# Ledger of designs, part 20: VH-VL binders against Putative glutamine--fructose-6-phosphate aminotransferase [isomerizing]

Target 1, 262 residues: Putative glutamine--fructose-6-phosphate aminotransferase [isomerizing], of Saccharomyces cerevisiae (a2p2r3)
Amino acid sequence: MCGIFGYCNFLIEKTRGEIIDTLIEGLQALEYKEYDSSGISIQGDELESLNIYKQTGKISSLKEEIDLYNLNKNLPFISHCGIAHTRRATHGGLRRANCHPHNSDPSNEFVVVHNGVITNFANLKALLMAKGYVFKSDTDTECIPKLYKHIYDTSIELGYNLDFHVLTNLVLKELEGSYGLLCTSSHFPDEVVAARKGSPLVIGVKGKTDMDVNFVEVEYLDQEEDYLKLNTQTKSSGNVLAAAPVKYNTCLRKSPPFVHNT
Key: E = the ipSAE of ESMFold2; O = the ipSAE of OpenDDE; V2 = 0.75 times the mean of E and O plus 0.25 times the DockQ between their complexes.

## First folded at step 4 (VH-VL)

Design T13 (framework fv_rosmantuzumab)
Fold by ESMFold2-Fast, scan of step 4:
Structure T13 (fold): chain C 262 residues (1-262), chain A 123 residues (1-123), chain B 111 residues (1-111)
Amino acid sequence: as target 1 above (262 residues)
Amino acid sequence: QVQLVQSGAEVKKPGASVKVSCKASGYTFTSYYIHWVRQAPGQGLEWIGYINPSGGSTGYNQKFKNRVTMTRDTSTSTAYMELSRLRSEDTAVYYCARDWVATGSGDYYFDYWGQGTTLTVSS
Amino acid sequence: DIQMTQSPSSLSASVGDRVTITCKASQSIDYSGSSYMNWYQQKPGKAPKLLIYAASSLQSGVPSRFSGSGSGTDFTLTISPVQAEDFATYYCQQSYSTPLTFGAGTKLELK
């Protein structure tokens, strides 16, 4: 089983160190003794860039790996979306390339953490490889960020300017099976999408004083699929915590305030 | 074609610092990690660390963590490695190398290497 | 850290010979049917050159007389038949985990 966790701050300044600590603590709350790898993705030093850190072993091994990078932990972010994952090897096995997050390309234009099974991944992988995408892992998850990139690039070539939620809807229409996922992108800074089908996903929202939250918009794409778009431009402040349902899930801070469903 | 061109030989006194450059050409600089590896005279290869040119994030071997800093300049497609508090044991040829696995995570092997920069540390 | 023990430290061969170089990892570097072992060739005064990755995959442009094999902790680089340009130092490297580590090298010398 996999656990996913996301943390976003919107108009509440957090340092890189605070963001990393929150993601690691979120993963520790989801930890099960059989989990054997973990990873996170956070904003890099360049504007809109995304970095990935992942390691086999316990979450403490990931923390040690991150410490090797000597990151500027005092760098402040008024808005930031980070995603995290912990995994037991069931598909693709245990090696660093198979840890989540997975990316679309060397520049990390789309980064995904995922739980569940994409039953048509072999077909998607074949199509994407024919388009020149290079797969590094044995996981079904890796097709997701690459599919995002392919659809995004094709839409740009055709003259479209897609919103992240529209792009996500197009990606989800191609995926079969059960899943829960979080996606961030350098093309959509300060936004994270959360989507699920057949696998529950827990979303929590917290304001700076735990009284007011007005920065989240939740959209349901289908009765079998839930989609959450977090947009700092629409609302004014808050923190968001999201976690995949697991036996030891204790990461929910607040029920989603803006939910519509089919 | 892909090329990594390094700065020239350096002679330093103990306690000084050195900054070696590695200029990339023939590919998208921000799409591949750059690693640094050194080789002392008559000795084997020793991994120092890497930099992701896209974000500027770095990963260092614990042995060098308190003395090494890796940076890059995307406008000139150049990576830098600065090693401080030099001692005679730092005398070596320093290589930059491009990571075959562009993400820098998982599987690491080096398809293109710079020509090397010789550093001599002596009083 | 994963320690890489390479043997022999040196060996002598003639053109046309079959040469075997061995590398042992202090722990398994196998995962999902793949082995995270790479081999490099280095000539005096030059940078190393990638020969083989993932234990047995030949790098583009490298002659087929170079081959890699092995799994788990025990790996082998084979050169057959040896040519004049093959006299160099060879290094194994594990890519399973950081810090990345190399073997101490094997110098192949002409008899």
Scores: ipSAE 0.005, ipTM 0.430, lowest interface PAE 12.4, mean pLDDT 78

Design T14 (framework fv_iluzanebart)
Fold by ESMFold2-Fast, scan of step 4:
Structure T14 (fold): chain C 262 residues (1-262), chain A 123 residues (1-123), chain B 107 residues (1-107)
Amino acid sequence: as target 1 above (262 residues)
Amino acid sequence: EVQLVQSGAEVKKPGESLKISCKGSGYSFTSYWIGWVRQMPGKGLEWMGIIYPGDSDTRYSPSFQGQVTISADKSISTAYLQWSSLKASDTAMYFCARDWVATGSGDYYFDYWGQGTLVTVSS
Amino acid sequence: EIVMTQSPATLSVSPGERATLSCRASQSVSSNLAWFQQKPGQAPRLLIYGASTRATGIPARFSGSGSGTEFTLTISSLQPEDFAVYYCQQYNNWPLTFGQGTKVDIK
């Protein structure tokens, strides 16, 4: 009953305003008929910081919320990954706090949009609360970014230096149920991970010209735990032939089934 | 200034139809939910339902589903509450209210309220 | 539906004294709880939302506290104009539900 949308630009300069407009247009394109809430996450004003904007109601309510912040819409980004979500509530609280994206902590170290059901979320929430994490919503989704943060912090404490996709694999091993998600992190700028288990997730890549393989990495564990890592930075050993915007979409309730492509 | 102005008091007989109104002004009518609340004589407040005028998305409290119809005409910034056949038990004060938050629906807390419409149904 | 229960049904307090009103939810509503004041012949007025945030123009003597299932509205120095019925309302789950009200009388 929800849509997930991600947009990345790769060595193609886009202003903050253009990025916001693209994310909003992506949500509008995914709109089932009616939805109750929407939100986006984009890079903030500080280096590697992430901001979340979300609101209940129609897309116009989200747009009004964003406009209240008087953001510098002319700020340019040569590479950027943003994520977005729209939701229809079936029952229960329709609150701003329950809108996606959800975060790990006040510094937005990990930010997630999600569709589907995490069947073991109550147990995960109890464990995370015992570790000192403060939950602000009633959603199952909020356990995901907090689990990312917990595993990340624990790995750092134990001397590991994890890649974003390895970290994601560790998170997915703890999640039960049927779901699809996108995650961004201040620790992994210019990267977004997409993952699913049982739920539909459509990934599309649109190019104007040839694309350097170093910009996009796709890894699949199996049918149960598929994931995609997107890296917008060019590796030093690679060649940049051309970069193109990448758009990632999820299936809505009445949308066609998911398809993975590269 | 934000205002909600309701239609005047009504006196009806059982079986008659009725449509009462709530007109919004001083804000973007299509951007905020409007709710209807019943208060029977000497009793407390009961939510009946809400409507989003921009697309007429309407949600009823289970006890009022099928009892009334909530609608809105965005061209004249007016919401409506309608009965096809009134009962004596429909005798009550009816309030309309707008969502509180500047950016839309917020968390369904309402403070811009109409003055109320008294509906009396007697044989 | 979530049932909201208020206590006491009626409360009589001398002017200048503290009044404490309770509201209990049948299941957790987090902090999604509002308080309304209704005077005879008038529409309700929002006092508190988010369990503890005062609405614009509401005097500082009104304060709200609590989370989950137990909530309190406190009037620190009751004034003559505070004679009214007070309702709590949860907005965590549909349908939205009110408590039955607490009537505050000034002795």
Scores: ipSAE 0.006, ipTM 0.425, lowest interface PAE 10.5, mean pLDDT 77

Design T15 (framework fv_gatralimab)
Fold by ESMFold2-Fast, scan of step 4:
Order: sequence, then structure tokens, then C-alpha cells
Structure T15 (fold): chain C 262 residues (1-262), chain A 125 residues (1-125), chain B 111 residues (1-111)
Amino acid sequence: as target 1 above (262 residues)
Amino acid sequence: EVQLVESGGGLVQPGGSLRLSCAASGFTFGDYAMNWVRQAPGKGLEWVGQIRSKAYGGTTHYAESVKGRFTISRDDSKNSLYLQMNSLKTEDTAVYYCTRDWVATGSGDYYFDYWGQGTTVTVSS
Amino acid sequence: DIVMTQTPLSLSVTPGQPASISCKSSQSLLHSDGKTYLNWVLQKPGQSPQRLIYEVSNRFSGVPDRFSGSGSGTDFTLKISRVEAEDVGVYYCMQSIQLYTFGQGTKLEIK
């Protein structure tokens, strides 16, 4: 029992309070009776900042945590992408640090929610630790935002200026296993990326006006991987992205191949 | 050495109530989730319910068959686990075991790693 | 609710011969943390249940190496390479991914 949820508004004004309520209601709609943790990531007060709120226990514990921050819930957003995660009841001594979302660094340059298994995470963690990354959790998920940061920083140092979808594809090439993820970044404030391999992912789109959806398919992913880029920027006339709730639910509705007979 | 000792079992009539206790020793009781598991005569093991550590809110979970009738509580100062059983049915006749589960302060891998001796509950007229 | 189904429900083996017990879950026991939450518990006649194997294949301390667990997803197996008289009892598989449910138990007897 596991789930990830995303919500984006574009050209449809929503207050911060409405966005938080939508994310929490989306988590509750995953038909979980037994939460051991939940978390969300939303835009901060500055356009390029991301905040993470997460807590162990029931969804009410997350709401209490958010209330401690005295956020301006009336702050309006004409464009916003938020991501969310729940975990089932667990037996491994779950700590707040093990809850999703996970980040790349204290500035939240990359923030990820993830469902599924990264089978090579131990090797990735060792590599990243050798490069100076500090891990705070026992979860395999934490290697993902740190891998994003490492590839991003290395690309900048080499003189490349990658957009989010190309960066994501480079990250996905390093990941082995069966998974689904949502990622947001302070470097790409108007975008969310969604990716899967072997696990179902549902994306809903809703708009006030007639619209075209800008989907980017990453050509060098294998046949079991799907990549979907959500972009609030218009590149050509008529291309407008509006996104409704996104759900990923492999434990409750579909049985993906999580284990290969290797 | 880890020990769990159940007590409080006995004969009760249908519709009655009974409270079971489990005394723990040899470990930091308050850090662990604790479970009750039962076994009807000649039948298999059935999970009854769980209580988590205070670090995880002291939350409780129950098997559907006992939900609304049974209540689990703990007293960490006394290293004790309790099961309050109300509206007892003949189907609740079983040996009741307390078991130690995962630790709240770390990423422990242990599930039902220690079991008590059990206490017998008989529900009959 | 996750249903755990064991086969066979009983088996008799000659001492020194191998034994194999199967366990099937109605849903995958693989968690997003990469662990598979399938455990084995042994109950010897007249005794309390005792720990045997956790997370598919890990033996608890004190469990002889003749016991091995394997499997993935929904299909799991407990094997005893050379059954000894002290191995008599009922073996239960138990999922711990969604709280807890036990299989019906497999009774191992000596011929």
C-alpha cells in the first residue's frame, strides 16, 4: 500500500490553502486506511523556492505540522505544481527523515516523491557519498534528488545548460528497478516531471479553455519506461498546459513487475 | 534477556469483558511497537491488534473481527501492554500472546521476534 | 486484506530428508523501500510461537542454516535441507506489509 499524488494549476487561480487541501484530499482518496507517514511539497513565498512538509503518523499529524508554520493560506497562485506522498503502516522504525518528499540539499533544489524499488540504490548512494552528498534517511528514494543535483551541477560545470526533461532522462538512465516518481525543482519553477518504469501512473488534465498538452517523450528510455514532462510555458501558439490531479497507485490497483528473475 | 509474560486470562460468559496484561522486561519497552496475536483451540495464529510507540503517536490498529470491541493500551513507565476485551463472543476463545515488533528509534528489521507464553481466554456459558 | 495461502497443510518426512513449504499472498509483499515483508514463524507442539525467518530469507539468530527462505512478489518457499526430529511443529508464513496476516499453517511430522 503506497501512493504518490501531484496537483498543478495553470491559468486557474488557486490560493495556497486550496492547493494544500487538494493535495491532502488527493492522498486521502488513495483509499488508505493505515497511514504511517505523509508529506507534501509546495512553492514557498519566493517564485523559485520549494518547501517540504512531512510527518509520521496519521494525516492529521501532517496538518498539525503545516499549521506550525503559520503560512499565508490566502496567497494566490495562477500557476503552481505540488507533489505529495503517503506510506502504508510500516514495521521498520519509520522516522520523519524517511518520509517522502526527499530533497537534494538544504535549499530544496530538487524534491522527489517516489513509489517502487530502486534496485541499484546502494551503489548510487556510495557514489554520491564519495562526491560529498550527506544522506539523512535509510530510504532508497533519497538517492534520486541527490542524483539530480549531481548531474545538474556537473552539467553546469561542463558548460551545458540542460532543460528539466533532458536532466530527468539522464537521471532515469542511472536508475534500475521498477518505479514511479514526481520531481519539482527550484531551477525549473514552472515544471513538474513524472516518470515511471513497470508501474502505473495516471495523469489527468483539466482546463478552463481549449488547450493542447505539451508532452515530451524521452527517446532513449527503454520500452518499460515512460517519461512525461508537464510544462506551463508555451513554446508555440496554442500550446497551453493545464494539469489536474495525478495519481500513482501500484499497491492497490495494479500489480507491476517489481522483481525480475535476474 | 527479553521476556514477555501475559496474564489476566480466564473463563467469561458471552457479552462479558476481560482485561489482559503483558509484562515486558530486558529491553527498552517504550521504543517498540507491540502486538497481540491469538490462537483458537486447534486453529492457526490470528493477529488481533498493534500499538505503536509514543514516537509514532501511540496509534492503535485492529483486526476487523475485533474492531470496536477490543482496545489496546500501554504504560511505558510500568513496561506493560494491555488488551481490554468487551462484548466477548464464543469465537474469541483462544490463547492470547503478546509479541514485540519494530523499534521506533531506528530501522530495526525484526517482526514478532519475541513472544510471550500466552494466557488462555475461554468464552462460554 | 491480504490473504496468505500455504501448501501443503500437512506433510510427513523421514529424518534427514528435505522438506518444502509454499506460501502464496493475494497481493505483492514488495514495499517501495525495496524490502519484501514476508516472514516465517514456527510453533512446536505445546509451545509458544518462535521466530524463524524475516524478510523472505534472513534467519534470526539461533536458527540453523538448514532452514532457508526464498521467493519474491507473491510466491514464497521455506525449505529445510535435512529435517531433524526437533523441527516438528506448525510453520506459518506471515505478511507484514499491511499490518499482519498469517497463513493457515503447515504441520510438519516425522514418519
Scores: ipSAE 0.000, ipTM 0.454, lowest interface PAE 13.6, mean pLDDT 77

Design T16 (from O04, 13 letters changed; framework fv_rosmantuzumab)
Fold by ESMFold2-Fast, scan of step 4:
Structure T16 (fold): chain C 262 residues (1-262), chain A 125 residues (1-125), chain B 111 residues (1-111)
Amino acid sequence: as target 1 above (262 residues)
Amino acid sequence: QVQLVQSGAEVKKPGASVKVSCKASGYTFTSYYIHWVRQAPGQGLEWIGYINPSGGSTGYNQKFKNRVTMTRDTSTSTAYMELSRLRSEDTAVYYCAREYWVATGSGDYIYFDYWGQGTTLTVSS
Amino acid sequence: DIQMTQSPSSLSASVGDRVTITCKASQSIDYSGSSYMNWYQQKPGKAPKLLIYAASSLQSGVPSRFSGSGSGTDFTLTISPVQAEDFATYYCQQSYSTPLTFGAGTKLELK
């Protein structure tokens, strides 16, 4: 199988090493014998900055790549949202540039992991290229963070200050196909959005009590589409969110949002 | 514009080795994998393996793994397939084919968009 | 290895007919909503030519009378209406895992 995984801690201190280990362990739980690439995105050394680490090959190759950066693994984060992806590619045609996560620009203003197919991506790519966006990969996924940035920049130019979930709604309206995605942004620190259309997606949350979920906002667009907005709450303590793996042939019920405590 | 041109027909005795070439033109040779596929007379297609011209890494069908070697020469944009310890059952047309990929969030679709003209190998005493 | 079973081995048709070729994989070749199935056409003495990839995506330059469908283990290539240049052998191929495997082929002949 192939999947997307996210891990957030809110008001529960975790070190960078613990966060990386959790993301890698999440990917290893999703590991299929034929997985050919993986990657993660985590907060950098500066507040609100995002870094991307990705590599072709097995998850062990990604761990080796990350170790080369000599990151301060003891750096603590009271709040942090990280995302991860492992991707299946048939033998041949593997490129590091095609690995997830994908970004909007060199500053990583928007970072996305994605599962599934965006059927109108060629038209979106052409439109974005006409507006000056430079694509580094051949994957349909790369149009998503660039579309986020385009809509965000346009909204700022027009004098709007959009919430992350409102921005995501505007992005989703432009996407066609069957997909699941997670997005983080330097403009929306300590927040992650999760969205799906036709593809299964499972979210897990660990709170101080069974009823402590006030950091989660859920909006349904229609019967096939839904998205979740997660943010750091200064009012809540003990909250930790982990996005469960998306598996082939696994479906979420059409009933109220699925939230699983782990 | 894109072309794969293969070497000419070969006649070999059982136990010999053959080396078939596939010269690429009209694109960046190191950007696309090259696969080898054979077809025995009156039969279907059988995949042999691939080579990544950039790094030289290869993957072989287990059926051929102990007899096949794939190499490339980036200076001449040429891929090679060598098959050793030939048997009469190796009589076939051998094709090289360029792998194209369509990347999606869930993985890469691959397919063979350009093929060489084929090299006929006859193994007989 | 994934075995690809094509049916029929051969069929006869007239220009203007609708023909259907089927291909069955020994295991699912779907992954996360995508089907890793390709279809090729081969004329005598020539290399195969790609018609369809990802089960249903038409290759650039291939006429719209060719279409593909299916998911999981069962896939279909449809030609409608058949034209004179379509009399050839057709092969399905899975690209889900190595070794890459092809069906045994279906020969389309003129009545």
Scores: ipSAE 0.007, ipTM 0.470, lowest interface PAE 9.0, mean pLDDT 77

## First folded at step 5 (VH-VL; framework fv_becotatug)

Design E1 (from C50 with heavy chain V101I T107E; at its last look DockQ between E and O 0.17; V2 from the best seeds 0.00; counts 0 for: pae E 8.6 > 2, placed apart)
Fold by OpenDDE, look of step 5:
Structure E1 (fold): chain C 262 residues (1-262), chain A 124 residues (1-124), chain B 107 residues (1-107)
Amino acid sequence: as target 1 above (262 residues)
Amino acid sequence: QVQLQESGPGLVKPSETLSLTCTVSGGSISSYYVHWVRQAPGKGLEWLGVIYWSGSTDYNTPFTSRLTISVDTSKNQFSLKLSSVTAADTAVYYCAREYWIATGSGEYIYFDYWGQGTLVTVSS
Amino acid sequence: EIVLTQSPDFQSVTPKEKVTITCRASQSIGSSIHWYQQKPDQSPKLLIKYASQSFSGIPSRFSGSGSGTDFTLTINSLEAEDAATYYCHQSSSLPLTFGQGTKLEIK
């Protein structure tokens, strides 16, 4: 069984060690059978940095891997988002490169864990490779963070500074298949996006006090919303991202303000 | 639409190396898993091996020592080399594209596109 | 390896009849069974994926069922063009394996 796990603390101080432990424990809780690979992404020492740790084998192997980096586990975070993944690989070989999380680039601008299948990954991969992206894994998932970066960079070039959720919506529009997805970004250090199509996803929220509401707001892509369309290339080139720029209306959210790296 | 086409010599001598090429069209070669499957005359299908996007390979156990699958991205071609052939290696050889699915239950594959196959006869 | 055993090996049937082919796996493979049709001098053609999902362009008379170890391909009303050898295939684990095949002949 494959699983994704995200942990976020907001305005509650947690140490790096606690965060790592929580992520690992979350993965362990998902364990029905022996996993062949696992990985986590956590914030680096700098606010605009994400670290990825992943390893083949048991979760213990991941822990050992993390320990090799001699991280300051006492580093406190008042807000932090971490994501984790574990999977049983019955196909594709046991390669570290195939382990989640997957990144957009060596700087880890976008980091993704994914459960599901992107059925149009071949097309996306071809497109992204044509854009200069280097693929390192044998996974369909690797297209996702690279697509994030592509859309992000394109939006910046066009003069747009998109919210993470808007950016995500644009990414999701290009994805076909099924997914449970978590994404973090150095551009959005205190944010995590969660998305699902077909694959199940559970969100739990815990507050210090009783919450006024017992639900989480969810956006549906099928709703008639004005989305930003990025005109990257003409349809004739086979570019799946070809669209004219359109104004995007952002939804009001009750969530605490996020720090955006401009 | 993705198309696969096998090509190579139809006749190979015993102890020689069987070499086949699978040419893929309709998509980037780096975007597919490609498998080789063979079928002896009047027999069933036998999986030989797979090459992944990275160029990594897995071979069926009986062929581990004799089989090499490779990719040439510049030519959009996959290759199969089977060394030390015998009459038992006489078969129609297919290359097939994998459709890959990763779910919570694991990773699954099926072959959605096949080449037409090429007959290779091992004979002196 | 996972061994797939089909039944029957051969069947001669009359058009319009219902045909059932079974495939048994040596171990549980969930729904990781696929069915292929192979006509003489042709490559295999995918019929059913993941035990019960029809592949695109496949006639509705073809259906699949089963989970775990026992799987069935059904042709609800056999047509002359359905004369072929049918194979089950597992993709649960490597090495990939096929059933021995079931040859259908039309009377």
Scores: ipSAE 0.026, ipTM 0.613, lowest interface PAE 3.4, mean pLDDT 85
Fold by ESMFold2, look of step 5:
Structure E1 (fold): chain C 262 residues (1-262), chain A 124 residues (1-124), chain B 107 residues (1-107)
Amino acid sequence: as target 1 above (262 residues)
Amino acid sequence: QVQLQESGPGLVKPSETLSLTCTVSGGSISSYYVHWVRQAPGKGLEWLGVIYWSGSTDYNTPFTSRLTISVDTSKNQFSLKLSSVTAADTAVYYCAREYWIATGSGEYIYFDYWGQGTLVTVSS
Amino acid sequence: EIVLTQSPDFQSVTPKEKVTITCRASQSIGSSIHWYQQKPDQSPKLLIKYASQSFSGIPSRFSGSGSGTDFTLTINSLEAEDAATYYCHQSSSLPLTFGQGTKLEIK
């Protein structure tokens, strides 16, 4: 079984070290005894930069990989969205290039973690290669961030300024199959989008102050769209709430969410 | 277009080793995975194992001790060896191509090309 | 191991009729099911991939549907050349498995 995990802090200062620890702890909660890879993506030192750290083997190997970079773990972030992935060995041909996260390009403009099967991967790969994209992995997942960048760049050429969730819906329309995914982007700092089709998604919300939390409304469309909008008003003493529906995707901007794909 | 062709002896004696090759033409073998599947006369299809271009393999559990699948990239050939054969191993043996992908979940995909099959009879 | 059970095992059908073949998986496999046609003394031929996607060059009379555990192959307006054995195949996990086959004959 594979696991994806995201962590966001919003207007609550967290250090890089705290963010990394939270992502690693999230992966450890998902870890199976027969893991073959793990990885995370977090912001770098530069504004709007994203870094990827990934390694084959157990999570301790990922921690050792991260330690090699001698990161400033005390660097504060008032808002941050990070993503993480772990995978159980179920398919041969293990390589670091096949580990999640996957990127769109060398500048990491879009970074994705994904579970599931993109059934039209061969067609998408052929299209993207014809447009000049270079594939470095064997995974179907690699087409997703590259498709994000292709659609994003096209929208900019046409004079559009798309929100991240709108861009995500355009990307999802081109994907066939089943999936659970998280995407971050240097173009949309402090945002993460979550999308699912045929997989459960759980969102936890934790506040530092007393916040009132409403029953979360989820709008189901007659055509079963993958992106759902959530209305919420929070009031709690540190409570965590999960969204009610089994199938939805959302862009989580306001509260630090805790997302888990099971 | 891609073509797969099985070859090897049609008759093998009991207790000996069945040895087959699958020769690929019309494409690069570095772009896909090869599976071996067999079909006993009048019976259904049975998956034997898979080899990745890298040389890694996965075998169906009943065959783990007897089956060896290998690749020779210089000849565009995949080989199957099944040791200690009995009459129960009489079947048509196919090689089948799985187009290159590694899914995000580690799932496998369909077989887009099959060889013509070769009948191997195990008889004294 | 995921067991695929096809139904029926055998059917004799008149030309131009609609034929439905079912495949039930012992556990959920999403859409990771594929359908093959095998004519006598020939290799299997892919018809439908991922439950419902027609493979290149397959006549439009062949279609597939289903998700999870229950899948169908439909031949709308059967032709004489469709007399064959049909197999479903799951690609969700190892070991890869096939249904036992459904043989169609022309009456």
Scores: ipSAE 0.012, ipTM 0.517, lowest interface PAE 8.6, mean pLDDT 77
ESMFold2 (binder alone), look of step 5: mean pLDDT 87; pTM 0.906

